VHH binders against o13800. Designs and how they scored, part 22

Target 1, 230 residues: o13800
Amino acid sequence: MNQVTQFSGNSANLMLYWILKSYYSRFDRIMWIDTLGTFNPAALPLPCLEKTMLVRSFDAQGLKDAVDELESNLKSSEDQAYALCIDSFSNPIGLLMAQGNISFAHAFMMTLGRKCRILTRKFRLAVYLSTSLVYIKQLHLSKPALGNSWPFCLDHSYILEDQQHNKCLVHCNQSRKDLLGCSQLFLLLKGSFTHEYLTIDFYNGTPVSVSSKLHVSPSLYHSSTLNSPS
Key: E = the ipSAE of ESMFold2; O = the ipSAE of OpenDDE; V2 = 0.75 times the mean of E and O plus 0.25 times the DockQ between their complexes.

## First folded at step 11 (VHH; framework vhh_sonelokimab_d1)

Design u4 (at its last look DockQ between E and O 0.65; V2 from the best seeds 0.00; counts 0 for: pae O 4.0 > 2, unsure alone 64.5 < 65)
Fold by ESMFold2, look of step 11:
Structure u4 (fold): chain B 230 residues (1-230), chain A 122 residues (1-122)
Amino acid sequence: as target 1 above (230 residues)
Amino acid sequence: DVQLVESGGGLVQPGGSLRLSCAASGRTFSSYAVGWFRQAPGKEREFIGAITSRGSTEYYALSEKGRFTISRDNSKNTLYLQMNSLRPEDTAVYYCAATRSGALWYEDYDYWGQGTLVTVSS
């Protein structure tokens, strides 16, 4: 709780469902912002759905409006624990950038990210975001979308690599060492790790295996789920 | 500042669908966020969903498992609620409401309709 966590990759939305299935009892209220129109209520248990507000918005302004609405509700209910899930954060920002005013889109993104970070400091709020991966041919590497400044708005960033048999490998891309606060029980031990991973079977909604081990640096990253560059 | 009138309620069998309409009158309908609520006998009024004045953002409570869809048509000053896979537990008086407030999660809307009864029974 009280942190901003990003999951990047094609299965990032399934990770958000997994988090809520695992932790919904820790929250009094949940806001799910669906920017893709793909939210699946059948992926969550009824007690979780009963405390969930679904927001459907397909542009960047709607994303901002939803966060502003959350802020209003946090101020009115300071004793309650909230989760905010955004699936996806990168899509409406990418659409805004595609409209040709990249400087405005970047400022919009950073302002919104800083607001989410501030809200997690001020209130009992956990924020979980999904973003896409971008393949960088010159580096033979996939990394989270939204550029080099965006990670400054995050406490944790995880990269998801799709595995065969409906499973996903989760790698820690970033963890902010200086933050004190609640952490996601599943993905963060007390303290910080530079690299860790686990495998999740999204079909069952529970991990197939959970382990902690060292991994190669992100700049030398290689995974069968990302395909070799040409 | 705005008057709201619901219509489209009635008797429907379990598993059926129904579309409710809310006709709005007033100078500033496009300036309001609008929403749907319901109240079953002996129960508290329950938020169903809302849509912003721009019409591009929709909010839903999910206790009904995503069976309901809200929409608005500002050119006709009309709000809609599409209800699918109806169950006896959906029997209630359904209200539309409008507000300028950004606090759409709670029942603190400024203007309310008189309601339309939906009964789900064989």
Scores: ipSAE 0.566, ipTM 0.822, lowest interface PAE 1.4, mean pLDDT 77
Fold by OpenDDE, look of step 11:
Structure u4 (fold): chain B 230 residues (1-230), chain A 122 residues (1-122)
Amino acid sequence: as target 1 above (230 residues)
Amino acid sequence: DVQLVESGGGLVQPGGSLRLSCAASGRTFSSYAVGWFRQAPGKEREFIGAITSRGSTEYYALSEKGRFTISRDNSKNTLYLQMNSLRPEDTAVYYCAATRSGALWYEDYDYWGQGTLVTVSS
C-alpha cells in the first residue's frame, strides 16, 4: 500500500526526505536535526524512522551539541553507518547573524562545517544539509544564507527551487534576483555513500539541478511517499 | 546524586493531552541531561526524548511522532513532557531519567524516577 503525504516545505528539505527514503537502508543510524520545528515523520517510511533520532536544536549551541553528540556516537560505534540531516543548517546561524553577530556566526558555521567534514572522512557518515537563500534588498540579489564560502567546504551543493515553482526537477537558470524562496542542499559524502541514482551538477555558480535517473518525479517537490525507489 | 519524582499521570481519553512533570532534587539539576522513558505492560522500556542540560537541544525517538514535547525549567528543577493527541498505545508508566554523560541512550542514564502511570482509554 502506497501512502502519499503532502506537506509544505522547501525543495531542500523535501529532497532530504527523498534521499532518506531512497537510501535509509544504507545507514544504521540517522540523526535528523530539526532547526525549524517542521520535521514530518509521516514523510518517511517506518523502517527509516525506526533508525532515526530526531533532534530539535534551536540555536547555534544546540546545533553544536547535537553534532558533538553525533561524534560521540560515531566514536562508540565506528562500524555503524550514520546519516546526518540538518534542516536547516542556516537557521540557527541566521539567528546569530540577525542578532548582529556576523563574524561569530560565520566562524561558528565554518568550524562546525569543518567538523562535519572531518567526521565524514573519519567515520561512516553522510551529511546532508539544507539552507535557505536570502534576498539582499540593496543589491537586488539573492545569496545563500550562509554566504559564498560555505559551499567550498562541501562535496556537493545545489540551489533548489521552492515548492511554489512547481517543477519536477530543478534546472534553474534563474538569476540571483529571482532566487528568493529557493533553498540550497549540501552533501558531504564519502565512498560507500555515493548515490548512484542521484546526480548533482554544479555549473559554474549557476543554480544546479538535482536529478535521479530513475526515481525522481514531479511529486518529489510537493509531496512525499512512503515508497522508496525500487 | 539526584532524586527524580514524576507527576501528572492519570486517565485520559484518546485524542487528549497530558503534561507530565519531573521534579529533581538537589542543586545540580542544570548539570544533567534529562529524559523521558516509558514502559507499557509487557513491553520493554523505550526512550521518548531527552533535553540537554542547558535546554538548547531536544532529542526524540520517532515513536513520539511529533506529538510529544520535552522542556525543562532549571530554575524550578523540573522537566516536562507535553503529550498531545494521545492514543491507547501510549498507555504506559512514564519515567524521568537523568545523566551527566550527555548520551542519549538508556544505558547512560544514572538516575531514574519511580514513574507515573498514564492510561489512555475511552
Scores: ipSAE 0.021, ipTM 0.421, lowest interface PAE 4.0, mean pLDDT 76
ESMFold2 (binder alone), look of step 11: mean pLDDT 77; pTM 0.805

Design u5 (at its last look DockQ between E and O 0.70; V2 from the best seeds 0.57)
Fold by ESMFold2, look of step 11:
Structure u5 (fold): chain B 230 residues (1-230), chain A 123 residues (1-123)
Amino acid sequence: as target 1 above (230 residues)
Amino acid sequence: DVQLVESGGGLVQPGGSLRLSCAASGRTFSSYAVGWFRQAPGKEREFIGAITSRGSTEYYALKEKGRFTISRDNSKNTLYLQMNSLRPEDTAVYYCAARYGSRATFYEDYDYWGQGTLVTVSS
């Protein structure tokens, strides 16, 4: 619950909805930052919406303003448990980078990520955020956006690979904790996350147990993701 | 001196829609974060939504599945609240408010308040 968790891929926002649908009763308040304008209130049950503050913003400063607002709320109600969902984190950072000052955009991103991590240490706060994937031509693979420094702000990182029949394979890309001390996200799921994959049926929003069939890679790209670092 | 005046309240049948307006006079409207609150008898004042002074960030409480939408028109110095699918539980006095500062979602952070407009949802 007191962690920063990233989901990367085209279905990352569906994972955020699944988390809230499954676990909203563990939180007193929820903030959802929608940087894409795509938030769908019909995806969440009414008791979850009753606890939710929606923030709509499409630039990096608006994202920072929303986190500052959350910090103020946390300071005013330290006895309450909060969830922060950001869909997406990568879009406003990418727009900031496109304005030409990459060094400033990188510093802005890292400052904001460190702030989120500090808040999860200081308060009863869980942070879930989505990012896009970036294709790396020389390696013939996709990896989470935002470069090599960004993972230092994360406790967990998962890569989503879309599957047929409304399913998604979830690969653990990074985890800072021993899985015996698992995050709230995976307490109800079977298995080890260093040697297994999870399949989630996004139509129902329900995880399916990992399958050894997902261990087989029809291309070279899939075999490299089987041994994701923790 | 900044004055805020709400309008558009009244009696509405369940399931109906209503659009509230808040006209601002005095200081430049675009310099303030502005928001909507409501208060039913015997209850604490409740945040509905706000727009920051930059105008690019909006906050919404989603208690009723996002039935309410906030907007502003800086050329008319006006803040709006569109309320759809109204229920008897939405009966309250609705207030607009304005503030300079970093916190936008608590009523204690707002310096200027309108008089309120009563919305009654009943058959």
Scores: ipSAE 0.641, ipTM 0.822, lowest interface PAE 0.9, mean pLDDT 77
Fold by OpenDDE, look of step 11:
Structure u5 (fold): chain B 230 residues (1-230), chain A 123 residues (1-123)
Amino acid sequence: as target 1 above (230 residues)
Amino acid sequence: DVQLVESGGGLVQPGGSLRLSCAASGRTFSSYAVGWFRQAPGKEREFIGAITSRGSTEYYALKEKGRFTISRDNSKNTLYLQMNSLRPEDTAVYYCAARYGSRATFYEDYDYWGQGTLVTVSS
């Protein structure tokens, strides 16, 4: 029953891959928005891929369009369970910011975030978002690249942190709930790192680690219960 | 209205690559989201991928594990499908489709369809 994921990649998509690999059976449809151009279909099993649509979008407008498309699909199939993965949410927004469009970027982020939130409440939809972290040395604090307020808009926030070279710790900033419910999971990633292979371990009810060692944990969270929209 | 004409189909060996083209009539190609579908013998037509009118976003059915790439050239009124690592299971008639509007969809409710081009993957 345990899902062991062993594949190469960066911290961002590895986490998302693990989520899908572990829980794809609970979803009827999956949308993966790739903003980085790094999506690796080989990291997912064929049964998962069969119900996954890849969206390659590298700008904010494209991201918006993709989410709008998802909304349309949800409306047309309200009885189906959907998963949305955005890898990463921060990339297109960060690009806007880098271009000097700070106000627009923030507005866009909030609007899109709100939209996702609404969708998760209205439909059988789980949304998983990855974003980068920035470390502020003076404060000894890591914060989301897109701002500190972002995690508060989500149901769950996790931080992947590489503390020991090949060992990344997963920190849960909120009480763990069913990740397969109608919720937003925000994955905070400390920088960008690549491993030959990673195994993500959600152990004892909480995310614990991303390991470069292959192991099977009997305590992995893999519930197949998808909550109804609230 | 827009007419779509697929080309580039043919016989290819397993593991080979093929590039399909879809030529669109008219002057408003850039106003259409376009996509590719295929239909194998005895099977239903299935979505392969689509691209927005501006070409900034692509959608794919991932069943193919990323072997296919969709692109468009609005200056040439042409949609492309690059197919790599072809398999016998990819044997099908491939169709391009167009939908008026900026956004693509992966449903079959496109407004315009080409006649299709046959792709045969065989040793």
Scores: ipSAE 0.410, ipTM 0.762, lowest interface PAE 0.7, mean pLDDT 75
ESMFold2 (binder alone), look of step 11: mean pLDDT 79; pTM 0.819

## First folded at step 12 (VHH; framework vhh_sonelokimab_d1)

Design t1 (at its last look DockQ between E and O 0.78; V2 from the best seeds 0.71)
Fold by ESMFold2, look of step 12:
Structure t1 (fold): chain B 230 residues (1-230), chain A 123 residues (1-123)
Amino acid sequence: as target 1 above (230 residues)
Amino acid sequence: DVQLVESGGGLVQPGGSLRLSCAASGRTFSSYAVGWFRQAPGKEREFIGAITSRGSTEFYAVSEYGRFTISRDNSKNTLYLQMNSLRPEDTAVYYCAARYGSRATFYEDYDYWGQGTLVTVSS
């Protein structure tokens, strides 16, 4: 709550659905910004859908329009708790960059990210967003998209690594709290994430108790700890 | 001023489809965010969906998204609502509305309203 959290990877949207499935009762209203046209209402319980506003954004300006709408809603109902999910943030920004004015696209991105962060401090708002990964051949590593300045807009960043046998490792590579290096293992069952043990409280942005911590293989953990903000 | 006139309402059987139109006259339609709302007797006015002035962003109450589609044609100053898989609980007066500015989802912020068109879904 009151934080901006990023999930990066091919399964990042499944994490957004898991967040809402797990925590929708803690929010009075939910906004889902779908920039890819892939929103799947079957992934969420009916009570969650009933408090959700779907926004289909066709470009970067549409993403800003949606955030401006959220800001107006927050000002009108300051006593309510909101969740904002953006799937994906990187797609419309990448398209804007492809139009050739990279300086404008960067300023647009940073202005929007700072707005989201300010809103989470000013109002009862949690922001969860997805971005793509970019492979850096020289380092043999994947890093979240959007470059070196974008992480300054985030409270937490997680990289998703899809694994064999319907598993996904979610590793924290950036945290303004106490989560750096923490991991959560999910199992993919019928298109949804589930877990045997919760190791991260994604609502509060804190580790779960040591006795409940899920243990993952050391080789995967070591690979995850080599990532840095781009 | 902008004037809005809805059309296309009527009686339809459950499972049927209906397309509502909203013709705008007066100021340039392209300057407004526009949306559809409905109100059943004894209920509060309910947001269905809206689209920004440039058409770059669509807003939907999610429970309606898979069945209802909003669209606009700025060259014809017209807003549309395509309604599919209709159910008796969709029976209501349907209103189109327009607002100058970016806020699109609250009925309180819409300045211009049509008179409404009745949709009755009855077997």
Scores: ipSAE 0.581, ipTM 0.815, lowest interface PAE 1.2, mean pLDDT 84
Fold by OpenDDE, look of step 12:
Structure t1 (fold): chain B 230 residues (1-230), chain A 123 residues (1-123)
Amino acid sequence: as target 1 above (230 residues)
Amino acid sequence: DVQLVESGGGLVQPGGSLRLSCAASGRTFSSYAVGWFRQAPGKEREFIGAITSRGSTEFYAVSEYGRFTISRDNSKNTLYLQMNSLRPEDTAVYYCAARYGSRATFYEDYDYWGQGTLVTVSS
């Protein structure tokens, strides 16, 4: 539970919705930070919404303020389990960069990322982040936004890359390769994907099945994917 | 000390819109986070929305998100609440609140409160 997980890609927000649909009962409170103005209450069940606090952040400072408020809540209710969803983390940072504040943006994101991580160590808190991808032309591949140092603030990082035929490849971008009992998934953007440990109706964000298995063999990870990072 | 005065309340039909205003006294409005609460007859006061002193962050009750919008004009020392698609259940006294500092909160730990303005949604 106490982890910082990042999803990167166009479908990253769908993963956030899926996680909440699947696990909202495990949380006493949920904070959703909307930096894009795209939050959709209809995507979540009423019992989930009833414990959800919504934040609209318009810039990096706004994001900081929201996280500070979360910290305050955590300190006042240490026994409660919290989920933090940030959709997206990269947007406000990107705004700073676009304004020419590159060094500040970098420092800001690292500080905030570290804070999230610290909070997950101190409190019953899970943090889920969505970010954009950056396409590297020279390498013909995509990587998560926010630079190479950002992953050090994360426990888990997954890349969701859109593919042809309404498919999305989801692969781990870190050494720890576990996602809710899975290492990686192939998602159908309009339909359902099946994995030995996880099945999702990706179109509507509804979980079909989640395995209770705690351990996944590394050999299964390698055998089940064609897009494992080298 | 800051004094808050709400205005804009009244009778409105279901589906209608209403814009509430909260005027703050003094010259330090920008140093306060501000928010809206409401209390219906026989019910507890409930949080609607709040905005930080800088206006860079807004907090909302999920039930009102998308329908209610909070904003502020620091040059006018005024807080606004735009309410759309009003329902009979929205009938309540609406209160403005202010908290010293940049941070807003979902909770009632605000320092100053207005007297409230009545909003009645009825056919």
Scores: ipSAE 0.792, ipTM 0.922, lowest interface PAE 0.4, mean pLDDT 81
ESMFold2 (binder alone), look of step 12: mean pLDDT 78; pTM 0.812

Design t2 (at its last look DockQ between E and O 0.57; V2 from the best seeds 0.67)
Fold by OpenDDE, look of step 12:
Structure t2 (fold): chain B 230 residues (1-230), chain A 123 residues (1-123)
Amino acid sequence: as target 1 above (230 residues)
Amino acid sequence: DVQLVESGGGLVQPGGSLRLSCAASGRTFSSYAVGWFRQAPGKEREFIGAITSRGSTEYYALSEYGRFTISRDNSKNTLYLQMNSLRPEDTAVYYCAARYGSRLTFYEDYDYWGQGTLVTVSS
């Protein structure tokens, strides 16, 4: 598999699509930062798309620029509720790392993460981030692509990891109560999964069903309901 | 000051393609974010897309996403707009704009504008 395929295989964007499909009415504006070139407008309803600004970011600097743009928008419209989706956060940072700029990449992601967090504290903003899992062959384990320090920049962090027979376990690494205006949702996905109450077809890019009865932290599905503008 | 001159407009059939160019004067093109806007008769000017000075970020109006692609060549001081699958509703005067700053989706913030080039999509 080529490198592009490895990043595209994350499919964390399915959760982002689901969130927007479910709750787009609660946002006045949406920014979707596409770092993978995989944005699919057909996955979202027209009323959602009408609220959405699409951004293509080709590198870490591009990602920064996009977030700066968001900040400018937020400052100009402080009364509006915003959603930021970054698909993916890990891709541009991973690219930096691949280029040998590991220390810089780490500093960059922390800075940008902090920036997002600050914005959620100042404005009516929800930030949803997708990222990849890195499989460590020697340990037969997966870990978040961005390292162990990243979760400290987040309000919510979830890992969706494949189990046997297309079953997925959702791990809540970090959770806080309020998503609206003060929270980031970080989604780590691996492969595709089927659950009796939740099915996401990662290959076809379609969430089939979502239920609060899923054996996952209620915050994943219920906290999203908190993204309603107050 | 930066002067912008659009070219490439014309008559095209529905489903056709057109590539617009915007030539910038001076030596500071690479310092500016640049974008495309259009204005149809009787309508407000609307954002199409923009690209940062370094070209690392592109912004698109969702309505044109997939059909329109923005690009720039700093070595040529030129901004491009590739338009595919054109529709009659794409008929408008297309404007190039340059901005030294952020908030690239708001036409009010742009510092410099071209004269525009007319694109007519008709059978």
Scores: ipSAE 0.707, ipTM 0.889, lowest interface PAE 0.4, mean pLDDT 78
Fold by ESMFold2, look of step 12:
Structure t2 (fold): chain B 230 residues (1-230), chain A 123 residues (1-123)
Amino acid sequence: as target 1 above (230 residues)
Amino acid sequence: DVQLVESGGGLVQPGGSLRLSCAASGRTFSSYAVGWFRQAPGKEREFIGAITSRGSTEYYALSEYGRFTISRDNSKNTLYLQMNSLRPEDTAVYYCAARYGSRLTFYEDYDYWGQGTLVTVSS
C-alpha cells in the first residue's frame, strides 16, 4: 500500500488484474481507470467488483478529473484503504504529445504523477499504473514510455517481457526498496499469472523469497502414476 | 437551469432488462454533468454512474457487476440507463441528476434532480 507502482509492457494490464485478484481483500475501495476501453469485469472476482468504481476515459483531462474524484473520496473516508489502477497511463499522455504541444503534455503528466504520489503519502492509497514500452534502437533495448522525467513520480517500476511457452519475465527496473534488479518468472495460464520462481508482493513492492516447482504430468501414458509399489 | 423527468420504470421479472430515460428541458443541458442514482427503501441514495458534460468520461459503480450502462444524447437532451440481468435487489426508485462542474459521485453535490421512477424486480 502507499506507493506508486508501474508495470510496462504488453502484458502489463494482466499484472493489474492479478494484483486485484490476489489482494482485493486488503482494500476497502478500488478505482479502475480504463483509458483503452478494454476493462474486463469477468477477470475479477465478484467481491472485488462490488468495491470497484470503473472510470472510462480516453483523454488526459478525463484522467486528471478521475484522480481529482478519487481525492474527494479519500478525504471523505480517510481511514479506508484504496487502490487505484490505471490501464493505461501512457495512452492518453501519448495522445497529448502526438498533438504537438509536448511542453504542455509533459507538464500535465508530471503534475498528475506528483499528485498521485502526494495522495499516497497523505492517504491509505496504493497506485498501480500500466504503461507501454518503447524500443530504443541505439541501445538495442526497450524501456518504459514517457521519458526520463516520469520515473521521478514512481516508487517502483517493473518491465514485463513476454517469453516462449506462456511465460513472462517481470524485471524490477526501479525501486525505492531493495528490489532493483530482481526478476521473477510467471507462467501465463488462461490470461493470468502463476508465479514460478519468486513472488514479489506488488501490494507492498517488496520481494518475497519463495521457491516454487511446477508439477506437470507427462503427456505420455499414465505409467508414472502406476509405478509406485503399494 | 434544467428540469429532469425520468421514465421507463416499472415491474420486471428477475433476469429482465429495462432502459430508463431522463428527459431534460431547459437551456444548456450539454453544459451539465449528468448521473443516475437509486434509493431503496430504508437505504441511502446510491451512486450508479455519471457522464461528464463533454461526454468523454463515464463513471460506474461496479456494485452491479457491470450490468448497467449509462449514456447521453445531447441532441435529444436525454440521459439513459440500460439495466440488464436485473435482480430483486435492484428494486429502488431511480433518479437522474445534473450538476455543473466536477466531483460526480456524491449526491449532495448535484443541483438538479428528477422526481424518480420506480423499478420493481419481482417474480
Scores: ipSAE 0.705, ipTM 0.861, lowest interface PAE 0.7, mean pLDDT 80
ESMFold2 (binder alone), look of step 12: mean pLDDT 78; pTM 0.817

Design t3 (at its last look DockQ between E and O 0.66; V2 from the best seeds 0.67)
Fold by OpenDDE, look of step 12:
Parts: sequence; structure tokens; C-alpha cells
Structure t3 (fold): chain B 230 residues (1-230), chain A 123 residues (1-123)
Amino acid sequence: as target 1 above (230 residues)
Amino acid sequence: DVQLVESGGGLVQPGGSLRLSCAASGRTFSSYAVGWFRQAPGKEREFIGAITSRGSTEYYALSEYGRFTISRDNSKNTLYLQMNSLRPEDTAVYYCAARYGSRVTFYEDYDYWGQGTLVTVSS
């Protein structure tokens, strides 16, 4: 539970919804920070919504304030399990950069990221982040936004790269290649992750099949070579 | 000291809309985070939403998100609560609150409260 997980790509927000749909019962309280103005409460079940506070943050300072608010809540209820969803983390930082505040933006994101990490170590807190991708022309590949230092603030990082035919390729960009104990191969843009042994319905929040990594032979991961960091 | 005065409450039919206002005294309204609470008869006061001093962050009880919208006008020293699609269960006294600080989800942290305005949703 106590981890910071990042999803990068156009469909990253769907992962956040799926996680809450599937695992909201594991949390006593949920904070959703919306920086994009795209939060859709209809995508979540009522019992989940009842546990959730929605925060709209319009800039980096707003994001900071929201996380500070979370910290206060955590301190007041240390026995409760919290989930933090930030959709997206990169947006407010990008705004700062666009304004010419590059150095400040970097310092800000690292400070806030580190704070999230610290909170997950101190409290019963899971943090889930969405970020955009940056296309690198020279390499013909995409990487998560926010630079090369950002991963140090993360426990897990996954790239959701859009593919043809309504598919999204899932890459593990950091350390662990499992998501909540499962392996992911492809995300169908219409709301499903597809794997040889795992299928997840993002709209319904119900897995069709779940394969625990603990029981998966390493040979099975060979078929998922596409999920390796590129 | 800051004085807060709510207005805009009244009787409305289910499905109707109301806009509440909270007028703050003084010249330091922009320094305060402000929020809306409500208390129904026999129930505890509950958080509806809040907005930071700069207006860069809004907080909502998700149960009310989509129906209720918080906004502020610092030039007018006024906080607003737009309420749409009102339901009988929204019947309550609605309170405006202000605090000098960034933490906004704890009612006990608020320094100033209005007298409240009654909203009744009934056919």
C-alpha cells in the first residue's frame, strides 16, 4: 500500500479510476487532486465517492496546498488508510515551466515528490500519479514528463504509450514490473488492459482474470518483452 | 476580527437552484481561506467545500461535487456557493467560515463563522 506509483500517458487517468474502482475498499479515505478539470465522479462507485474528497488545483501552489492538507488529515487520523490520486502531477509543473520558471519548477516538483514519498513511509498512504509523456524525436520514443530526476521520488513508474487499433502499450519504467501484484501487457483504449493471463476492465473496475506475479513463471514474462523499459 | 454574513437562503423546490453569498467585513478577506458548511436538524455540521485565499485551490466533499460550486470575489469580499439540482436532503442551515491559514477541511480550524442561512428544499 505505502508506495508512490506513476502512470504516464494519455490513458493514465483511466488507471487511477480503475485502481479506485477495484481497491477503494482498502482505503478509509481518498483524496483526488484534479489539475486538469476532467474529474468524473460518475466513473466511480458511490461507496468510493463517499470516501473521497475532491481537490481542484489550478497551479503548482494549489497542488502543494492540497498535499499539505492531506498531510494534516494523515496526522489527525494515523490509523486510517489513505489514497491520494493526482491527475495530473505534470500539469501544474508544466505550467510553471511554460512561464519561464524552470529552476523553480524543478525544485518544486522534487520537493513535492519527496514529500509524497516521505508521507507514504510515515503513514498508511498510497499515492497514485498521472503524468504526460514527452516524445524524444532523436530516439523515436516517449518518456515520462518531469525529467530524469523525478523517478527517484517514485516506487513504481509505468508508461502507457498509445498504439494503433485502440491499444496502449504498457511499459514498466522503473524497478518493479508488477502493478498491484499483476502483470500488464496492453491497455485497450476502450477501457481494458489485456494480458495473456490478466484482463482488467477499466470501466467496470472488475478484473476478468488476475495473475499473481508470485505464481508466474519467469518464462511468462518473456512474452511480455514489450513491457520492458525502452 | 472578521464578520461573515450569509445570504441567499430560502425555500426552493426539488431540482431548483440557489446561490448563497457570504459577505466578509474588513479589508483582509483575500488573506483568508473560506469555506461552506451546513448543518441539518439533528445532524452534525458537515463540510461542503472551501477555497484558499488565492483561489488557486478548491476543496469539495465529493458527494456535492457537480451540484455545488464554490467561488470567491476578493474585490467584493464575497464567497459564493452555487447550488444546483437541490434535493430535500440538502435542507440545512448553511454556514460560511473563514480562517487565516491553508488548512481548510477541519471545521475546528476556522476562526470566524457566519450566523448561517436556512435553505429549505421542499415540494
Scores: ipSAE 0.792, ipTM 0.922, lowest interface PAE 0.4, mean pLDDT 81
Fold by ESMFold2, look of step 12:
Structure t3 (fold): chain B 230 residues (1-230), chain A 123 residues (1-123)
Amino acid sequence: as target 1 above (230 residues)
Amino acid sequence: DVQLVESGGGLVQPGGSLRLSCAASGRTFSSYAVGWFRQAPGKEREFIGAITSRGSTEYYALSEYGRFTISRDNSKNTLYLQMNSLRPEDTAVYYCAARYGSRVTFYEDYDYWGQGTLVTVSS
């Protein structure tokens, strides 16, 4: 809550659905900005949909207009809790860059990101957004799109990595709290993320407390098996 | 200026579909953002959805679980509302509204309103 949170990866929209399925009762109103035309109402329970405004926008101006409308609503109902989900944030920015004015697109992105962050501080607002990953061959890893300045607008950033057996690891690569390096494992079941254990409180942006001494235990040694003394 | 006239309302059985039209008369329909509202007996007027003047951005209240679709055809100066899987609680007077400029609003601060068309859903 009161934070801007990014999920990056091919399954990032499933995290947005999971966030709303898990926390919709804590919000009075929800805005979902769909920039890809892929929003699936069947992914959310009816009580969640009943408090959700869907915005379908395929350009950056529509994204800005929706945020401006959200700001107007926040000013008129400061005691209400709001969630903003943007799926995806990176696509309309990329399209704006493709129009040949990269400097303008960058400024547009940063202005909008700062506005979202300011709104989360001023009002009861949580912002969750999705972005693409960019693969860096020289480093053999993927990182979130939108360049080096964009992270200044974020409180938390997570990278999603698909794993075998219909699992997805959600790894925190940036946090203004104590989540850096934390991970949450999800299972993909019937098109939705589920979990056996919750390790991250995505509403508050904090680790989930554990009271068991068994929560850190070795189970398999890969390096011990292959590393003979030498 | 723009004048708005809704049509396509009527009696329909539960589970049926209905397509509402809103014909606009005016020189620059494409300069207006347009939306649909409804008012059921004994209830306040409710926002259904809206579409920007360019037609590039659509807004929907999802209280009806994605059963309604809004569209516009600027070449015919017409706004549409497709309603599927109709239920008795969808019984209401449906209004179209227009606002000069590109911005929509979820409130009743539209500049022009149609007279409304009655939709009755009963078996």
Scores: ipSAE 0.554, ipTM 0.803, lowest interface PAE 1.3, mean pLDDT 84
ESMFold2 (binder alone), look of step 12: mean pLDDT 80; pTM 0.831

